VH-VL binders against o27280. Designs and how they scored, part 122

Target 1, 266 residues: o27280
Amino acid sequence: MDSMNVPEVLEIKRIVEESESVKTFIFSWDFRREVRPGQFVMVWDFRDEKPMSVSLIDPVRSEIGISIRRVGEFTDRVHGLSEGDLLGIRGPYGRGFELMGRDILLVGGGIGMAPLAALADEATARGMRVDALVAARTADELLFLDRLEAAGVNISTCTDDGSCGFKGFAHERLLTLEENHDMAAVCGPEPMMFQVMRILDERDVPAQLSLERYMKCAVGICGQCCLDDTGFRVCAEGPVFWSQELSRVREFGRYRRDPAGRRVPW
Below, E stands for the ipSAE of ESMFold2; O stands for the ipSAE of OpenDDE; V2 stands for 0.75 times the mean of E and O plus 0.25 times the DockQ between their complexes.

## First folded at step 3 (VH-VL)

Design t5 (framework fv_acasunlimab; at its last look DockQ between E and O 0.01; V2 from the best seeds 0.00; counts 0 for: pae E 15.3 > 2, placed apart)
Fold by ESMFold2-Fast, scan of step 3:
Structure t5 (fold): chain C 266 residues (1-266), chain A 118 residues (1-118), chain B 108 residues (1-108)
Amino acid sequence: as target 1 above (266 residues)
Amino acid sequence: EVQLLEPGGGLVQPGGSLRLSCEASGFTFSDYAMSWVRQAPGKGLEWVSGISGSGGYTFYADSVRGRFTISRDSSKNTLFLQMSSLRAEDTAVYYCAKEDYGSYFDYWGQGTLVTVSS
Amino acid sequence: SYVLTQPPSVSVAPGQTARITCGGNNIGSYSVHWYQQKPGQAPVLVVYDDSDRPSGLPERFSGSNSGNTATLTISRVEAGDEADYYCQVWDSSSDHRVFGGGTKLTVL
């Protein structure tokens, strides 16, 4: 039996408070079961199960970390847990990021910096030059700045309200940055990712984008994933997709779905 | 330990098609990008096409775009190059090559001769 | 498209130092890789990321890259070093792997 498909009950070894709304939960991990940046795990609190990106991969300490933002009932319950409490973890799942080239750009919005922090660790360990554009609504929501700096990443910040760094959106900040990159990895709100992707495409920079909503499709929970709003159904092998795969997806960055399946603008 | 095996080449008429394959072993196949590089008789190396480890990103030299299709099958650890609308100038030894991070080729196949002639 | 220029041939006596250049506009900002190809054989990586060597390669092979010129240096040249040498970069603006035209090293 594939042990990756059965939840393991693991003790919360350590909790790092990243912000008022974000915590990283750290677990001991057997690295015979490999984990790559961009992959996710299913977190089970013995009532509900949700996909969460892996934000820390540390083979030296034999640990993984999972960063969780408080956004609903499940995440509120998990945030109420303490070191020593138990959670069910299964995985890893999904297609992770791929590293190419020597100089890479990371563009993260809010909690989207979580999988990119793990990627930054791997890229810097490979001797790559890493530039990160970290975006959030306010300064208090900028994540992983100390960790990225410790890894040797060159950091630029922007906030919607101007409370830290450039005042504006990630794509507006990116337009003021004229550094060449061999590859980019992007994770954050879909409208942000769409705008960033357009700029990177115009600059001929291949990009990978992590789409949270496609995580369940990767574990086989939903086999009817639609990446094309013309009704052409394509099985998503996310959550990470290359910009080349997304360039023809009409729904990406433009629409969301309500509970009835109707298109609603972002 | 790392091996890239290219089982045979072929003779094909102008306008014809041919599929090349490259069987990989000794590394985690889906973790690495791979490319096809060709060399016309008595000429230098020319990069033809590349594909990311997942297969989600493909890229082509201008001379072959629209005519050649690169693909990979992770269940078979095999890289493919589907060549269509072949021209005399496509005559070359075709090498499959494994890329390491930094886009350099650390391992090469033995090469497969493709001859396009009437 | 980005272009790499190599001299078509270089001759050197045994025991001397051979230098093979690879010219490109602002090539010092790229990572340059070098391959050796002997007649009838597949290329073999000899230098990557400007100056790093694959394990098992002789220490006689070294590289440098600055400004508009990258150089492969082969010290204490042996007859067995006679081969074609190619430089290569990744041109991120086109996603192309670009090879130089190759340099025939003759050991006289």
Scores: ipSAE 0.393, ipTM 0.749, lowest interface PAE 3.6, mean pLDDT 87
Fold by OpenDDE, look of step 4:
Structure t5 (fold): chain C 266 residues (1-266), chain A 118 residues (1-118), chain B 108 residues (1-108)
Amino acid sequence: as target 1 above (266 residues)
Amino acid sequence: EVQLLEPGGGLVQPGGSLRLSCEASGFTFSDYAMSWVRQAPGKGLEWVSGISGSGGYTFYADSVRGRFTISRDSSKNTLFLQMSSLRAEDTAVYYCAKEDYGSYFDYWGQGTLVTVSS
Amino acid sequence: SYVLTQPPSVSVAPGQTARITCGGNNIGSYSVHWYQQKPGQAPVLVVYDDSDRPSGLPERFSGSNSGNTATLTISRVEAGDEADYYCQVWDSSSDHRVFGGGTKLTVL
């Protein structure tokens, strides 16, 4: 077994309160192990293990950040941790984002902004122009705004209730934007991503989208994260997919499989 | 069970105004776009107007742009269509329709007849 | 504006297979949806996203979409299948929901 499949026990260096429900846990990282925006790690609290996106990649400080939304028992436990506590981290896994061109559009919803924040850092460091459409249900759920602004990202916000920025959904805001980009990266609720992808395809903007599925092994063995028809494994062939790839995935934006393998709507 | 009820409709003179309503139930109203689709007597289906789940974005067919206004009240789970400057060609059964994320209409009301005649 | 073209009528004998076409420029790049409308009734979704079937619809109903033609296929046609059928797409460039002209399916 590759050494990367064994969790490394790491100390939480810092915890950043991103919102009421989201925290970023920062760890020391040996960058001899490469990590790319869009890749994920398996976080182990010594009881359970869950896939989490890398939201911060800092080679200068030799740190990575993992943003976690409080949504269940596992994340409740993790959110109860303090600086200095330990977590097991294995990975990174999956295919990350690719950067191309000069201008990139990031479209993120909720916790989906986590991998996109990391991508924004890399893109800006490379001298790319980065526009980010940041969506959330309410203003207080908008993530990484200060961080993105500090990085030089041009931010457009969208909230379901209109409490900040455009009142509506991300794809609705996107329709009001006339500018095309060399590429787009999208991450968020799948219905959002579905609509965004359709618009981007119509505009002939190459797009990469990060999917979320139930993952168990993270190494392409168990098949729990397989997508219908294609057999794509989100943990192996993804989680980042090109729009052209997802066009072949019938279930995308339509339904998902629950842990029992049942088809459930979004 | 999803239900769409259209109590409005009626007879109106050319140039007049009419407001349609559609009361929705059985789903989270604000999560889905809604549309009005009409069907003239003996004719096919014609999309009229749509509104996003949040109400922040509205869409109109060219045939009704500037004359019709779509809106929604999330607190009442109600969709509206304010029609003004009505013409004879606006005579149709108007259906309230729920959209799904694929931009298809998975549920329809029974429709309400709007007759524009002098 | 994007245009969808359907044959005005299709006839089929009971037990046979009916195929209703919907033509559009590069329609294969769109998600095509189909509706059944019986006289005096509201339309009912029978196929969505080219080939997906709503729950409760019989397997006799299927859809395909490629190139410039989408097709609704009704196998083992029954008398109860006699209705008007409409194809529909979402045109992202205009945000219009576009319907075909409809096809009357007659069961002989």
Scores: ipSAE 0.013, ipTM 0.534, lowest interface PAE 8.8, mean pLDDT 92
Fold by ESMFold2, look of step 4:
Structure t5 (fold): chain C 266 residues (1-266), chain A 118 residues (1-118), chain B 108 residues (1-108)
Amino acid sequence: as target 1 above (266 residues)
Amino acid sequence: EVQLLEPGGGLVQPGGSLRLSCEASGFTFSDYAMSWVRQAPGKGLEWVSGISGSGGYTFYADSVRGRFTISRDSSKNTLFLQMSSLRAEDTAVYYCAKEDYGSYFDYWGQGTLVTVSS
Amino acid sequence: SYVLTQPPSVSVAPGQTARITCGGNNIGSYSVHWYQQKPGQAPVLVVYDDSDRPSGLPERFSGSNSGNTATLTISRVEAGDEADYYCQVWDSSSDHRVFGGGTKLTVL
């Protein structure tokens, strides 16, 4: 492998607290290594390595941002770091989002809003009209609202507990929104994505959905990120898939796999 | 400079098959949807088929659905149209066309003639 | 499937203004694109998104779209503008790209 496949050790330039459970870590980045919305990087804390979505792509400031939700030991350790501390980053990897048409709908749940925030920046820079449905369990977990509003995105919110916006799930809110989009981009909990995909398919809205699976090599060689029935590798053929591709995938929205490859319920 | 080159075409009998290709350069191929558009002799433009930048979403005009298959190979920057069960009505100049995000065709190839005749 | 209707031909004197129409049910809610095709040549985009002009096209090419009619306007027409002109939309209900039948512009 060449040197682009090994982690580069980078200094944390800034940390943005997006919520109590989500931080964005910002690094200087040489954009000769191009990054596209929907691609991911492998983040190495010198003990473990995990895939994380890029949420900020800023060639003008020569910065990228990586948003990380605290969900376990690896992410707890990373959340304990400060500006000036070091992390290893390799990538980017995977297939990013493709923009089409003039009117795009973003549907993000929780941390799934991270790659969609990067996509929103690109879409607005290209002159597209961007509507975003931002979903969370509570108001305090809604991500990137100020950034999206500053970018000119039309925001609708929903929360499970009704503390902000529509009370209910993202797919329930989607049923009450106008149906005039050329495409959609969806990222969040896989059960949410499945329900949203079904509604968008019924409305004939082309949709791209970003999946997460277990990854080891991140370049498609080891096969650990494969989807049932298709052989699609999330790290190589994804993580972003069109809804047409996912409609043929038996496991999507119905189960996931643990590191040992066993089927596990959502 | 964006270029779309369609070598190929030719004479084929009814019921036969032919594969068209279109080699692209001057843009990031995988970022853009592509289409085939045809024009029968003395007639107007007819959209035939389209494919998303990733290749995951394909579209076909009713007149060709089930007989034509569009595909792309990002490693070769090449768009394909596999035509089968050809009919005399498929006789046309076939253009490779690049889409921009507004679903309009900002660049076109020079076209290649397919003639379906005995 | 969505239908676009164009007149088969339009004639105009040099130096005058040509208007080529593209009719469709509620076409004003679509983004309409226009292509020029000269004999023996591939089509060339001349207007996109109703009224936007590709780089390298003269300002005398313009477009509008409202209600049931989109219009391509060519001011101060020249002999070199003689060509076939097509309108096109994306039909969101079928995901098809739809062309009008074409209009032959003749410069007398």
Scores: ipSAE 0.000, ipTM 0.446, lowest interface PAE 15.3, mean pLDDT 85
ESMFold2 (binder alone), look of step 4: mean pLDDT 93; pTM 0.956

Design t6 (framework fv_acasunlimab)
Fold by ESMFold2-Fast, scan of step 3:
Parts: C-alpha cells; structure tokens; sequence
Structure t6 (fold): chain C 266 residues (1-266), chain A 118 residues (1-118), chain B 108 residues (1-108)
C-alpha cells in the first residue's frame, strides 16, 4: 500500500463553522505530500469513507482544510466531532486546477465554493486578479465570502430568492458581469455549471469545471465515476475537466447516474 | 434480506406510557440511522423521532419532544420508542424506518397500532 | 418548521401521465424523496434524491425539483399505481424529516 493510499489518522486541529450546514475541519499536514486546489481526499470516520474537496491549503502553517456539508448519515456523524477527535485521511486524489494568465473568474454554487476558495488563495498569492461569482439558493448558503474578501477577491453574489445580491441564477448574473478573463474555474450543481460553461464558451474564455456529483452518493467506487462518451473517471481523470472536454459529454447538464449506474434526468 | 419487525402496539389511557420495539435483521444495524414515523387513522405520514447509527445523536419532532425517548440496542439489533404522557392525538400506526444517505427511508416495518383512549 | 404542500388528490386515466407536486419554500435547495403507500401497507420508497429510483422500480417513475416545486411524474400509469404518494425532505437546520400531506392518486 503506498503512503498516499493508506489512511493517515489525523487529529482535528480546528473547526470553522461556515454556515448552519457546512463546517471546515483543519488538520496539520506534511506537505511532502503535495496538495493542489481542485484535488480531493477520502475522509474516513472508521466506519465509512467519502470523498471531500480540499478547501484550505496552507503550507506556511502546515495545514489543510476540508469543508463538509451536512447531507447524510456520514456527514452528520463527522459534524458531531470536536477539536482533538480523529479522522482518517487518504490522498490527495484527482487532477487539480491549472492557473494561467493574469485574470481569473471563479463561479461557485453552494459547497462548490470549497475547492474554489483554495484556488482563490493560490491565484491571489500569484498576483492574479480574481473575480468571484458566489451563487446559492439563499443567502444562508453563500460560503466563504469573508475569506474571499480578506484575500482581496472581487466578489459578486447571486441568490435564487434574492436574499443577497442579484436575484436570479448564476448564469443570469454572469451575463451582467465583465466579459474578459484569461480563464475561469467553475464548481457547483451540474445544471448551473452547464449554463455557465456555455456562456464562457461564447465569450472564448477557457474554463475548468469540477464535478462533485459523487459527494451526494453513498458509494465511492471509482468505476461509478465514469462519464459517458469520453470514458473519463472523475476520481482518476477528474474531478477537474476543461470545458472543451465536457462539451463532448452528452450527459453533462442533461442527466446523471443513480447508485446503480442508471441515467436519470436532471 | 432486510427485515424490520414491530411487535406490540396497544391500547393506553391518556397520560399513560408504552414502549415500542423494532427488531432489525439483514443489514449492519449500527451503521444506519433509524427513525419512527407515525400515521394517524385516515391521515398522512408524520416523522416523530430519529437516532444516529452510533446512538450518540437523537432527534425529535416538536409534537413529541420531552414526552418520547428514542433509543437503540446494537447488541440486540433493536430500536425502541419510549412514549410517556400519551395524548389522544398520539393515536396512530407507528412505523420504524431504516435511514439511508440523505435521510430518506429505504425500508419500513409493518407498523404497529397505538390507541390512546379512555 | 418547514412545510411541504401537496394537492390532496390527482386523477388520471390508464396509460396517461400523472404529475404530483410538492411545494416548499426554496425546495429546490433540498433533496426530495417520494413514497408510495397502498391501503393497509407500509410506505415504499419510489424516488429518492430528487430523481433517483430504487432498484426494482419501473422507469415510469421519475422526479424533478427546482425553485419552489418538486414533481413526481408517473408515465404510462397502470391501475396498480393507485395509491397515496408522499414527498419528504430533510431540514438540516433542525435535523427534522418533513413529509408532505400526501396525494391520493386515482386511476380512473
């Protein structure tokens, strides 16, 4: 078993409450195992193991953070843990984001802001101009606004119900924002990402999109992460894909797979 | 094969107490959250209580908080609902239900009738 | 506490499509699950996580969820689909599971 594939039992150093349903768990990390924004780890509570995106990467403090939304039994148990408690962490896994150019647009929906928050930190540290469109269904689901502001990110908000910022969907807000960026990174609900991708393609902005469909599923079998028409596996070849790659995937934005692997419409 | 067996409903006078049980088989009991869901005669489903797989977390609907206690015994694969200070409006068929993932219920017991009447 | 609203009844002819709605404030932000209950029987899960189906259930059952309305769709309805249908969500802020009032589907 390689060191990246054996779970390391780590002590929860700090817990940050991001919202009613989201907490960030912070661990000391040995950066001889590199971690990049967009990668995920397997979190093991000594009963079940689930993939979680890395939301904080801090080599100066030798810390990583993992943001977890309360969505089921596993995450409910993890949310009940305290500083000093132990969790198993295995990884990192997956393809991280690539940064290029001088200006980046981040478009995040709900918990999809977690990997984008880590990316924002790296982009600002490199001196890039960062614009973030943070979208959620309600104001209470907008995540990391204070952290993004502290990092010097230019923030626009969007809520479906109008409780904070623009009233409407992420893609509708995007149409009213500045058109020119060297690249974009997008993470959130798949229908949102599909609409955003189409607008960015029309503007000739290269985009990377992170697929988080599996954070909603019970099982973490790599074969079930396979995308139609491309043969790409999210855990092996993703979760980050260029928009050009996703434009060839018929299922993206149109249907997903249940735990048995069957297609179901969005 | 998953089975949830609910022996023993009953007739109880107002202010009385009754304990319901649900014996589980066919899955690793301690790995799954369990709930009690009730249905008054001719009415809809109402979730009343839930318990985590470890037993460390319990949850109650406002209508039963302080009167009902949910518990589990992993050595016996049994879920319990201790009901006290019973009222006429607690009259219902009580189902035990196995929780899964997003707290949906994939398996249900046959239900047990609790009648609160003088 | 969060409230789910369903129509009390829906009627449909065999072979047609039945649509049962579940209304809730910003319900599109929640995962919606659907249960079928026949007279004298325990409920049976027919759709979970908005649109997923348990193994063994026909493809005629599907779901959607956006904005303030979730919908259970039963295509090519059969007499055996006649039942009460309940939607359900998890209210994470209170750790409560909330059921709709139920919809009686009558197959004419």
Amino acid sequence: as target 1 above (266 residues)
Amino acid sequence: EVQLLEPGGGLVQPGGSLRLSCEASGFTFSDYAMSWVRQAPGKGLEWVSGISGSGGYTFYADSVRGRFTISRDSSKNTLFLQMSSLRAEDTAVYYCAKGYEDFYFDYWGQGTLVTVSS
Amino acid sequence: SYVLTQPPSVSVAPGQTARITCGGNNIGSKSVHWYQQKPGQAPVLVVYDDSDRPSGLPERFSGSNSGNTATLTISRVEAGDEADYYCQVWDSSRDHRVFGGGTKLTVL
Scores: ipSAE 0.000, ipTM 0.380, lowest interface PAE 19.9, mean pLDDT 82

Design t7 (framework fv_acasunlimab)
Fold by ESMFold2-Fast, scan of step 3:
Structure t7 (fold): chain C 266 residues (1-266), chain A 119 residues (1-119), chain B 108 residues (1-108)
Amino acid sequence: as target 1 above (266 residues)
Amino acid sequence: EVQLLEPGGGLVQPGGSLRLSCEASGFTFSDYAMSWVRQAPGKGLEWVSGISGSGGYTFYADSVRGRFTISRDSSKNTLFLQMSSLRAEDTAVYYCAKVDYDSGAFDIWGQGTLVTVSS
Amino acid sequence: SYVLTQPPSVSVAPGQTARITCGGNNIGSKSVHWYQQKPGQAPVLVVYDDSDRPSGLPERFSGSNSGNTATLTISRVEAGDEADYYCQVWDSSSDHRVFGGGTKLTVL
């Protein structure tokens, strides 16, 4: 077992409350162990271990950040922790985003904006023009707007209830935005990503989509890989996939797989 | 305690409208897909409409498409079904149901609310 | 339009095994859920994901699903098992949840 496969016990350096349900946990990181946007780590609370996307990559401060939404027992326990407390971190794992071209579009829904915030930092540092469409149910659930603004990103927002920006869904807002991107990166609820992907395909914009449910497949758990519509298992490096790789997956946008590999409708 | 509470139904004339509501408690409402399932007197269960946890995606049975609208308000932990252009064949007990995250099964059901469409 | 077919009625003596079938084209590739409904009451989930049971339900309830037929099996039937039973799937091609017509179980 190499050092990436052994959890390192790290002290929580600081906690940023992003919203009522989302916190970013920041740790000192030795960047001899490289981390790229779109990759994830396994977070261990000394009882359970869960995959979490890296949302901050800061080699200048020697820090990484992990953004966690409170949705269950594990995340509820982690949200109860304070600065100075310890967590086990193993990784990084998975396929990260690839940057190409000069003009890119980011489309993030809810917590899916977390890995895209890290990507935005890298893209702007490379001198790319970055447009971000940030989507959520309500204004209170829009994430990382301050970070994106500080990075020089051109921001559009939409909320289902109209409390901030365009009133409607991400794909509806996308239809009102100008075309002209060399690539897109998309992360959020799978049905949102499916609709966004269809629009980007129609516009001939190559898209990369980050699918949280495939994070365990990226660390070699074949039983959790997506089954195609004929029942054949598809194992691919995740969590980031190009849109043409997902075009053959009938279950994309219709079903998700839980930790046991069960089909769950959205 | 995980539960779904449906206020009493109503009597409405053909062509009329009615909004049903379902209040959720005991779980993080916005994390779960929800559905409406109906049952006409003496008949079986019929799925009517579903909404994703995020509210970003809605689904409708062919029999109600264009007439019914499903929605949710996470700040109130409430699921809605706006029914318009009601017909006699829409007469049924309407159940709201929570979709289990792991299986996709309806693990928690409301008590049902009777909707009667007659003149 | 995906259709699930159930027998309208099944009769069984106390202590015997009841089998309720749910027919559907290639249903073995789908997850089947089963609900019990007693008169005047809301349905109750009794089997999910083909063969799993909710906590608190008797082991007498079990299920299977293969090919074109899913089956709910109730062993050592008791008078209190008398109810209507419904199978249910999600059909990804139509984005519809589909219920069977229901089976009335009569315990003689």
Scores: ipSAE 0.000, ipTM 0.395, lowest interface PAE 17.3, mean pLDDT 82

Design t8 (framework fv_acasunlimab)
Fold by ESMFold2-Fast, scan of step 3:
Structure t8 (fold): chain C 266 residues (1-266), chain A 119 residues (1-119), chain B 108 residues (1-108)
Amino acid sequence: as target 1 above (266 residues)
Amino acid sequence: EVQLLEPGGGLVQPGGSLRLSCEASGFTFSDYAMSWVRQAPGKGLEWVSGISGSGGYTFYADSVRGRFTISRDSSKNTLFLQMSSLRAEDTAVYYCAKSEYYDYGMDVWGQGTLVTVSS
Amino acid sequence: SYVLTQPPSVSVAPGQTARITCGGNNIGSKSVHWYQQKPGQAPVLVVYDDSDRPSGLPERFSGSNSGNTATLTISRVEAGDEADYYCQVWDSSSDHRVFGGGTKLTVL
């Protein structure tokens, strides 16, 4: 009845170079198949499949964008493609972000800014006030600053090395930001998200966090996507979770599991 | 049996350096976070430093930041605290302690080692 | 910096219930751990995550945490419970473990 579980072969319409290591691949999309910020798709290069968050959702142009960081063999091959080349796309999958209230804080680390960029577009279209804390190791790894500015987002930056904005980590920068928000959305390395979540909990700000490290299957059945204490399957019940849900998960921010199921601390 | 043994301690002059060790046995050392907690004579407990199980995260009290360095060697099952630029107010019994996670309760403690900073 | 406040001392008769408080701004949003320290000895964890008890510890030890006050409760107090008790939290805003000043429990 629908083809969501079968890869659709799509032409790369446009490629945007976001940084030396990150590209956004843009495809025509039929929005009769709804896509929301925080959802992911499976990208198939006809050899391997990998889950990728949707970073652009543009119903006016009938386009979606998928931002991919070059980190291994699959992503190296995809980065070698050109406009006009083909990729298999299936999905979307997973629970997207939910918006509430009048203002939102986005906290993104590295490539985690990708799904938050799509969320920023939706939040601004709804008339919300959007503040974004964009974090990276170096200035060259800060993503989507021009796009966020164009959308009317208030931007704060931090880099580990101090090359742009605040010198330090995202949670350290958050401590210097005094404005209250009705909600927050957080995406980045798990230890960063854990520290940010705890500060937001202390400030009584409800937050949604995206856990993309667990996306191992394309249909919502995934033993390898489980969060230990609750048995949550990220591809079926995530990747986006409220902080109240994650506060019940003892492993979050503390350890992960290897393929043998053994605990590996962060 | 789960144990933490703290050899060392000693008398050091102000401005000097000293390295503390904490030897772990009876558990898989690399799976657990470790902390250093000190107690000045007749005073309460004061947290000094912490390190995650992988060693990827290190934490320091403001009073010791830049002067003390926490580290671990999983091949030797040993936790270290390298102390430099020592001050009289660093005089205390130093305890190492184990926790399941870096922010969790500390369930096993070493016997403590006395560090005296005095001329 | 985040501060935890404990009464300096609490006195109780054997067989009665001792209650030791730990005050902190919005401490109910944090996980509180409690340590017992006897003279000349290392601290011992007696309650963790507000109300959980380590294996091997007496059921007489319990805890609660709500609003601005956490409480360690020791029921049917024995002479051997005489010790200093410390509360401790992880303060995510500073990435620090914070200890209270300690409470001396005297069993009369």
Scores: ipSAE 0.000, ipTM 0.469, lowest interface PAE 10.5, mean pLDDT 86

